# VH-VL binders against q8ixk2r445to577, part 312

Target 1, 133 residues: q8ixk2r445to577
Amino acid sequence: FFGMLQNKGLTDYCFDYNPPDENQIVGHQVILYLCHGMGQNQFFEYTSQKEIRYNTHQPEGCIAVEAGMDTLIMHLCEETAPENQKFILQEDGSLFHEQSKKCVQAARKESSDSFVPLLRDCTNSDHQKWFFK

## First folded at step 16 (VH-VL)

Design a31 (framework fv_cosibelimab)
Fold by ESMFold2-Fast, scan of step 16:
Structure a31 (fold): chain C 133 residues (1-133), chain A 121 residues (1-121), chain B 112 residues (1-112)
Amino acid sequence: as target 1 above (133 residues)
Amino acid sequence: EVQLVQSGAEVKKPGSSVKVSCKASGGTFSRWAISWVRQAPGQGLEWMGVIIPYFGTANYAQKFQGRVTITADESTSTAYMELSSLRSEDTAVYYCAKSGRYYGRSAFDYWGQGTLVTVSS
Amino acid sequence: NFMLTQPHSVSESPGKTVTISCTRSSGSIAYHYVQWYQQRPGSAPTTVIYEDNQRPSGVPDRFSGSIDSSSNSASLTISGLKTEDEADYYCQSYDHSNKHWVFGGGTKLTVL
């Protein structure tokens, strides 16, 4: 699967990555933003290693969740995917983070009117359902 | 050291088509967005459309939809803008412009030198 | 769909400060970034401000950008005016509904 990774509950929002420096692409939080449908910073690939890869920049990034955290951060991809970079895309559209046993949910960013993907207890909410367009 | 180099000036008759090229160097052409912007004599800048070569995505201003086609050849790092059914009102300098990897956010940070297209009987 | 409105021309003496406005006709000016471009006669435009208030490398700090949500406008301010600042200036923002860019009508800056 590849394309724009869109939320079923927040219908107009897609995974989005906007680091301030295109030569320093790791270490920043993945956000949700209005879907533009043009690829680039909203284009992600789901791999056989259960990674969510971002390849609009070089080197390629992989989405990770650091221990004890609930935010999705861009890391460098590794030859063998570490557990913090593994997400199971389920038939119902849920993205299950194996290491934490939590699901990716569209949520409001603290103290702002912005949205971000966060790890939350798994529910059947449309805010936890994702699809590639 | 990004450079965009456009094809030379053209004189065309009403009803014909013109195809302008924009050759990129000095970066990752396929990942950029390449927009086409025109400027009629004494007038302002008017956005026509965009192509993002790697993703094969394109979008056009409503005014030009059906008359403009923007394409790219990744092997030669060249973008093209073809405008059909030319009218005298299409006389303008046509620019290609690069924006970065964040669609809708990145500025047009490098521009071609412009191509004058004159449409006259 | 919206329009970005700029004054047609502004004039100021060398060494003084000038401000060029860019007003959005509908929707919030703050909803998407505003860029500013400088175009000298016979030349392609170049970026002087991006993402509301950032300067590209090589653009002097005399150039600054700001957003005023109360007037629904962006502004380009040029201090310490020099004759080489004479140019047309264009603001630009993004129209998410149509997935495209909108340019302001342009402002001719004369330094006399």
Scores: ipSAE 0.669, ipTM 0.888, lowest interface PAE 1.2, mean pLDDT 92
Fold by OpenDDE, second read of step 17:
Structure a31 (fold): chain C 133 residues (1-133), chain A 121 residues (1-121), chain B 112 residues (1-112)
Amino acid sequence: as target 1 above (133 residues)
Amino acid sequence: EVQLVQSGAEVKKPGSSVKVSCKASGGTFSRWAISWVRQAPGQGLEWMGVIIPYFGTANYAQKFQGRVTITADESTSTAYMELSSLRSEDTAVYYCAKSGRYYGRSAFDYWGQGTLVTVSS
Amino acid sequence: NFMLTQPHSVSESPGKTVTISCTRSSGSIAYHYVQWYQQRPGSAPTTVIYEDNQRPSGVPDRFSGSIDSSSNSASLTISGLKTEDEADYYCQSYDHSNKHWVFGGGTKLTVL
């Protein structure tokens, strides 16, 4: 699967990654932004290694969850996907992080009008359902 | 202290229906999922279905799909399990079990005392 | 769909250590929490382990849970076995795809 990764509950919001330096793409947080399909910052790929790749830049980035965190951070992809970069996109649309055993949920960023994907206990909420568009 | 108290034993004829209740207390019912698990004599535990009142959703094991209905009344903190078209094989102790309304953490941390349902002609 | 397979029975003498295995047929055991339930004769089940290795309050530390990814199995270990530990033990896990709970077949533990 590839393209825009859109949330069902938070209508018209997609995964968005916009690093401040296109030559240094790792270490920043993935956010949610209105789906626009323009540029390269909303294009992601779900791979057979269970990675969510940001592959519009070289070297390729992969979404990771760092220890003790509930945010999605861009890391470099590795030849063998590390455990903290493995996700399961379920048939019901839930995006499950295997290592933390939590689901990715669209949430409002604290003290902001922006939105971010956060790891939360899995629920039946549409805010935890995602699809590629 | 969280408690689940189930209705009393039932004796039913084949083809009839049974409805078992599970009243919860000692916590916030809306934060819970209530599952129903049965155990035939000398057999293991078998999951039947679950309701999450907060989401208004219920799921059923395929084996019981179309024959079981699980409901909940938040005003009384009570869950119900109705099984129709009863057969002798449905003779079992039926348990309600509480878990969180989150699927990622699915432990049944509290159980009802069980309700014996006997199906015989 | 997946199944959880347990040995039908295990036995050991008091004071010894016993281990009950629970093997998952498909999917990685490492990425799905396993719970363990104890059921004494004539009683309702009670939780002894949740989320692979966590003990509820009131459960003695003689009970422990572990995961082995290489064998795709979970294990319940009971050390310092006591007569009161004689019971049936069930492993359980949640199927995220089907939104179902799955129980193992149960293991009867006999204290000799």
Scores: ipSAE 0.013, ipTM 0.648, lowest interface PAE 8.3, mean pLDDT 92

Design a32 (framework fv_cosibelimab)
Fold by ESMFold2-Fast, scan of step 16:
Structure a32 (fold): chain C 133 residues (1-133), chain A 121 residues (1-121), chain B 112 residues (1-112)
Amino acid sequence: as target 1 above (133 residues)
Amino acid sequence: EVQLVQSGAEVKKPGSSVKVSCKASGGTFSRWAISWVRQAPGQGLEWMGVIIPYFGTANYAQKFQGRVTITADESTSTAYMELSSLRSEDTAVYYCAKGSRYYGRSAFDYWGQGTLVTVSS
Amino acid sequence: NFMLTQPHSVSESPGKTVTISCTRSSGSIAYHYVQWYQQRPGSAPTTVIYEDNQRPSGVPDRFSGSIDSSSNSASLTISGLKTEDEADYYCQSYDHSNKHWVFGGGTKLTVL
């Protein structure tokens, strides 16, 4: 699967990566932004290693969640995916983060009217359902 | 060092088509968003459409839908804008422009020099 | 669908300050970033302000941008006016619903 990773509940929003410096893509939080349909900074690939890859800028990044955190951060991809970079895209559209045993949910960013994907306890909420477009 | 160089001026008859080229250098062309913007004599800027070559995505302004086609050749780092069924009202300078960072949010940071297309019978 | 409305022309003497407005007809001006372009006769446009209020490298700090949500407008302010500032100025924003870029009608700045 590849394309724009769109939320079922927050219907017009897609995974989006907008680091301040496009030449240094590691270490920033993945956000949700209005889906533009053009790929680029909203283009992600789900790999056979269960990675969510970002390759619009070099080097290629892989979404990870650090221990004890709930935010999705861009890390460098590794030849063998570490556990914190593995997400199971389930048939119901849930993105299950294996290491934490939590699901990716579209959520409002604290003290802001912007949105971000966060790890939350798994539910049947449409805000935890994702699909590639 | 990013540069966009466009093809030369064209004179066309009504009902014909024109294809303008925009050759890019100085960066990763395939990952850029390349827009086409026209400007009729004495008039303002009018957005026509965009292509992002690597992702195979293109979008067009409603006014030009069905008459404009934007394509790209990644091997030559060249974008093209073809406008068909030309009318005298299509006489304008046509610009290609590169989006800066993030589609839908950032400026057009580099522009081609413009190509004058004159439509007359 | 929306329009961005600018005054057709503004004029001011050298050394003074001028402000050019850009008003969005429907929907909030704050929904998407506003850019400002400068175009001299015979030349392609160049960016003077991006993302509401940022200046590209090489653009003097006499140029500034602002957003006023109460009037639903963006403004380009040029202080310490110089004759080389004479140009047409265009605002631009993004129409998410139609996936379109929208330009304002342009403002001719005369410095005299």
Scores: ipSAE 0.554, ipTM 0.849, lowest interface PAE 1.9, mean pLDDT 91

Design a33 (framework fv_cosibelimab)
Fold by ESMFold2-Fast, scan of step 16:
Structure a33 (fold): chain C 133 residues (1-133), chain A 121 residues (1-121), chain B 112 residues (1-112)
Amino acid sequence: as target 1 above (133 residues)
Amino acid sequence: EVQLVQSGAEVKKPGSSVKVSCKASGGTFSRWAISWVRQAPGQGLEWMGVIIPYFGTANYAQKFQGRVTITADESTSTAYMELSSLRSEDTAVYYCAKSRYYGGRSAFDYWGQGTLVTVSS
Amino acid sequence: NFMLTQPHSVSESPGKTVTISCTRSSGSIAYHYVQWYQQRPGSAPTTVIYEDNQRPSGVPDRFSGSIDSSSNSASLTISGLKTEDEADYYCQSYDHSNKHWVFGGGTKLTVL
């Protein structure tokens, strides 16, 4: 699967990666932003290694969750995906992070009107359901 | 360093078409968003449309839909803006501009020098 | 569709502070980031503020940006005004409904 990774519950929002410097793409948090349908900073690929890849800017990035954290951060992709970069896209649209046993949920960023994907206990909430458009 | 260089001034008759080029250097042209913005004499900036060359995606301002076509040639790192059915009110300086991302977060960080298009009989 | 409204002109003496407003006619000014561009006669625009209040490298800290939700506007403030600041200034934001950018009408800054 590849395309814009859109939320079912927060309907107008997509995974978005817009780091301050396009030549230094790793180390920043993945956000949710209004879907524009143009690809680029909202274009992601779900791979056979269970990675969510961002390849619009070089070097290619892979979404990861650091130990003990709930935020999705862009890391460098590796030849063999490490466990913190593996997400299982389930038939119901859930993105399950195997290492933490949590699901990716669309959430409001603390003290802000912006939205971000965060790890949360798995539920049947539409805010935890994702699809490629 | 990033540089956008546009084609030279044009004088066109009403009803004709004009195609302006914007050649990019110093970065990853295909992955950028390249917008076209015009400015009539003594007037403000008006966004016309955009292309993201690698994705082949383009979008146009409602005012220009059907008259403007923006294309890109990745092999020459060149974006083009073609405006058809020219009228005297299309007389303007036309700019290409680069943005890093599409949507609300990206500034137009590099601009071409501008191309004056004069539409007169 | 929305409009971004700027004053047509502002003027001030060297060394003083000037503020240029940019008011959004519908929808929240805070929905999308606001950028500010400076355009000198005969030149292409250059960015002086991006993402509401960030400065590109090379832009002096005399330039600052802010958002005021109560008036639904963004502001560009230039302190320690210099003759070289004389230019047209444009605000810009994004229209999600139409998937395009919108520019304000522009403000001519005169330094006398």
Scores: ipSAE 0.597, ipTM 0.866, lowest interface PAE 1.9, mean pLDDT 90

Design a34 (framework fv_cosibelimab)
Fold by ESMFold2-Fast, scan of step 16:
Structure a34 (fold): chain C 133 residues (1-133), chain A 121 residues (1-121), chain B 112 residues (1-112)
Amino acid sequence: as target 1 above (133 residues)
Amino acid sequence: EVQLVQSGAEVKKPGSSVKVSCKASGGTFSRWAISWVRQAPGQGLEWMGVIIPYFGTANYAQKFQGRVTITADESTSTAYMELSSLRSEDTAVYYCAKSRYYSGRSAFDYWGQGTLVTVSS
Amino acid sequence: NFMLTQPHSVSESPGKTVTISCTRSSGSIAYHYVQWYQQRPGSAPTTVIYEDNQRPSGVPDRFSGSIDSSSNSASLTISGLKTEDEADYYCQSYDHSNKHWVFGGGTKLTVL
């Protein structure tokens, strides 16, 4: 499963990672941005270990959520996926973060017209439904 | 440091085609987006298209669709722009330019020196 | 489809400040980053501002960028004008509908 990870409710927005320095890809927040369809910084891989990997840079990044936080942060991938990097992509399109028991939702960033994926209580909202394109 | 070096000036006849090269060094060529921008004498900058070498994906401005082809050779870190069915109004300086990302958040941070293409009889 | 509109020319004396505007005809200027390029005669463009207001290394702090959502425009401001600042200046932003970049028409800056 590879592709642009697009939101059903926020229909033209995709997972996007634009680190300030292309040689240092760790520690920054994953954002949502208008889908361009060209891959690159919007290209993610969903693995059999339930990881969401960013493959455009080396070494590969893996999306994680730290305990007590709701933001998705890029971390280095590990040989065995730690629990904070595991997301269950369910048949209805929800991305369930098992460690926190919450779902990834498309949300407006505070005091901004920009959007980010955040952990929220699971609902049946289209803003919590994702698919690879 | 990143450097883009383009092929030399060309004089072409109407109806022919031209292929300009852009050789990259000093970074991860395959992961970049490489755009082509032209500038007719005394005119402004006009975007023609882009390629992302790693993905093999290209996109073109509607004005040039059907006449322009942008390709890349990852093994030589070289991008190419071929423009066919040349007309006198295609006389321009053609630039290649690098951006970190495709989607408009990234500047064209490095430019080639430009290649003058003159279309005349 | 949108246009980025710049004044055709601007002039000012050495040591003074100029501001060059870049107005977006449709859609919000703030939804996509704006870049500014300087082009001297016979040379390729070079970036003076990226991501609305950031300066590349080597660009003096006399150059600054800003966004004004109320006028739907971006601005390049050059203070302490020097004769070497004479150049054409182009703004650039992204057209998501067409999935391509758009350049402004360019502004010729004369310092005299």
Scores: ipSAE 0.413, ipTM 0.802, lowest interface PAE 2.8, mean pLDDT 89

Design a35 (framework fv_cosibelimab)
Fold by ESMFold2-Fast, scan of step 16:
Structure a35 (fold): chain C 133 residues (1-133), chain A 121 residues (1-121), chain B 112 residues (1-112)
Amino acid sequence: as target 1 above (133 residues)
Amino acid sequence: EVQLVQSGAEVKKPGSSVKVSCKASGGTFSRWAISWVRQAPGQGLEWMGVIIPYFGTANYAQKFQGRVTITADESTSTAYMELSSLRSEDTAVYYCAKSRYYGSRSAFDYWGQGTLVTVSS
Amino acid sequence: NFMLTQPHSVSESPGKTVTISCTRSSGSIAYHYVQWYQQRPGSAPTTVIYEDNQRPSGVPDRFSGSIDSSSNSASLTISGLKTEDEADYYCQSYDHSNKHWVFGGGTKLTVL
């Protein structure tokens, strides 16, 4: 699967990555933004290693969640995917982070009108359902 | 350092077409969003359209849909803007401009020098 | 979908402060970032403010940007006005409905 990763509950919002410097693409938080359908900063690939890859700007990034954290951060991809970079895309559209036992949820960022994907206890909420466009 | 270099001035007859080029250097051309913006004499800036070369995706301002085509050649790091069915009102300086990301966050951080297209009988 | 409206012209004396407004006709000005471009005669535009209030390297701190949701407008403020600031200034924001960018009509700044 590859394309724009869209939320079922927060309709018209997609995974989006727009770090301040296009040549320093790692270390920043992945956000949710209105889907534009142009690819680029909203284009992600779900790999056989259970990675969510961002390859629009070099070097290629892989989404990770650090131990004890709930934010999705762009890290460098590794030859063998580490556990913190593995997300299981379930049949129902949930995106399960095995290492933490939590699901990726579309959530409002505190004290702002912006949205971000965060790890939360798994529920049957449409805000935890994702699909590629 | 990023640089955008455009083709030279053109003089065209009404009803013809013009194709302006924009050659990029100093970065990852294929991954950028390259917009075309025009400015008629004494008038403001008018956005025409954009292309993201790597994805082959393009979008155009409603006013120009059907007359403008924006393309890119990744092998030469060159974007092109072709405008057909030219009218005298199309006389303008045409600019290419780069942005890092598509959407609201990225400014047009580098601009070409501009290409004057004159349409007259 | 929307227009960004700027005053056609503003003028002020050297050393003073000018403010140029950019008003969005539909939808919130705060939905998307506003950029500001400076265009001197015979030149391509250059960015003086991006993401509402950020300055590129090389742009003096005399230039600042702000957003006012109550008037649905963005503003570019230039303090300590110099003759070299005489130029046309354009605001720009994103149109999500059409997936593209919109420029304001431009403001000609004259330094007396």
Scores: ipSAE 0.552, ipTM 0.854, lowest interface PAE 2.1, mean pLDDT 90

Design a37 (framework fv_cosibelimab)
Fold by ESMFold2-Fast, scan of step 16:
Structure a37 (fold): chain C 133 residues (1-133), chain A 121 residues (1-121), chain B 112 residues (1-112)
Amino acid sequence: as target 1 above (133 residues)
Amino acid sequence: EVQLVQSGAEVKKPGSSVKVSCKASGGTFSRWAISWVRQAPGQGLEWMGVIIPLFGTANYAQKFQGRVTITADESTSTAYMELSSLRSEDTAVYYCAKSRYYGRSGAFDYWGQGTLVTVSS
Amino acid sequence: NFMLTQPHSVSESPGKTVTISCTRSSGSIAYHYVQWYQQRPGSAPTTVIYEDNQRPSGVPDRFSGSIDSSSNSASLTISGLKTEDEADYYCQSYDHSNKHWVFGGGTKLTVL
């Protein structure tokens, strides 16, 4: 699967990656923003290694969650995906993070009107359901 | 180090078409969003459209849909804006502008020098 | 569809502070970043503020940006005015409904 990774509950919002420096894309948080349908900063690929890849800018990035954290951070992709970069896209649309046993949920960023994907206990909430468009 | 260099001034007749080029250097052209913005003499800035070369995606302001076509040639790192069915009201300086991203963080961080297009009989 | 409304002109003496407003006619000004561009006669625009309140390298601290949700407006504030600040200033923000950018009408700043 590839395309814009959209939320079922926050129906107008897509995964979005807009780090401060387009040539230093590693190490920043993935956000959610209104889906524009143009690709680029909202274009992601779900791979056979269970990675969510960002290939638009250099270097190629893979979404990861550090141990003990709940935010999705862009890391360098590796030839063999490490456990913290593996997400299972399930039949019901949930994105299950294997290492933490938690699910990706669309959530409001603290003290802000911005939205971000966060790891939370898995529920049947539409805010935890994702699809490629 | 990023630079956008546009083609030179043009004088066109009403009803004709004009194609302005914008050549990029000093960065990863294909990955940018390249917008076209015009400014009639003594008037404000007016956004016309955008292209993201890597994805071949383009979008246009409603006012220009059907008359404007924005294209890109990744091999030459050049974006083009073609405006057809020219009227005297299309006399303006046309700018290309780069943004890193589309949508939320789409600030225009570099601009071309501008191309004056004069439409007169 | 929305408009960004700016005053046509503002003027102030050297050394003083001036504020230029940019009011959004529909939708929240706070949901989408606002940029500010400076344009001197005969030149292409240059960015003085991006993402509401950020300054590009080389833009002096005298330039600042802010958002006021109560009035649904963004403001560009220039302190310690210098003659070189004379220019047209344009705000810009994103229109999600049409998936494009919108510019304000522009404000001519005269320093005495």
Scores: ipSAE 0.769, ipTM 0.907, lowest interface PAE 0.9, mean pLDDT 92
Fold by OpenDDE, second read of step 17:
Structure a37 (fold): chain C 133 residues (1-133), chain A 121 residues (1-121), chain B 112 residues (1-112)
Amino acid sequence: as target 1 above (133 residues)
Amino acid sequence: EVQLVQSGAEVKKPGSSVKVSCKASGGTFSRWAISWVRQAPGQGLEWMGVIIPLFGTANYAQKFQGRVTITADESTSTAYMELSSLRSEDTAVYYCAKSRYYGRSGAFDYWGQGTLVTVSS
Amino acid sequence: NFMLTQPHSVSESPGKTVTISCTRSSGSIAYHYVQWYQQRPGSAPTTVIYEDNQRPSGVPDRFSGSIDSSSNSASLTISGLKTEDEADYYCQSYDHSNKHWVFGGGTKLTVL
């Protein structure tokens, strides 16, 4: 699966990554932004290694969850996907993070009008449903 | 450090054409979108069009459709803006500006120094 | 399409704080990034704020950007005003659908 990773509950919002330095793509948080279909910032790939890759840059970035965090941070992809970079995109649209045993949920960023994907306890909320478009 | 260096000032007759160049350095040209923005004397900034050099695809403001052509040469990291059928109101400083292609920001982070084009009979 | 409206001019004394507004005519200001550019007399524009409130390196923290969804406007705030801040300031946004850039009309800031 590849393309825009769009949320069902938070209508018209997609995974979005826009690092300050276009030559250094790791270490920043993935956010949600209105889906615009222009690629780059909103182009992701779900791989057979259970990675969510940001592959518009070389080297490629993979979404990771750092210890003790509930945010999605961009790391470099590795030949063998580390445990903190493994996600299961379920048939029902839920995006499950294997290591934390939590689901990715579209949420409002604290003290902000912006939105971000956060790890939360798994529910049947449409805000935890995702699909590639 | 990224730099955009434009060609020198031009003096043109009405009805003629002008082609301004913008040479980029200090970065990856293929990751950029190059826009052209002009400013008439004492007036504001006006976006003219953009090109994504990697794909050679350009888009133009409605006002300049059919009269402006923006191109890019990846081998030389140079963008070009050609404006035809020049008239006196085309007298302005023309800037090239760099942004990311396929980005959501739309931010120009680097600007050329500007090229004065004077159209007079 | 949309327009960005700025005041024609603002003025303030050194050391004071000044705010320049930029109102979007259609579409939500909250969904589209706004940039601010400074243009000193006889010079090319330079970026002072991008993506609503981010400062490029080299831009002092006296410059800040904000968004007000209720008024559908963006604001550039300059604190501790200096004579060197005297310039024209332009807001700008991007139309993703049409791949167009839109500038405000510009605001002339005079330091008294």
Scores: ipSAE 0.086, ipTM 0.750, lowest interface PAE 2.8, mean pLDDT 92

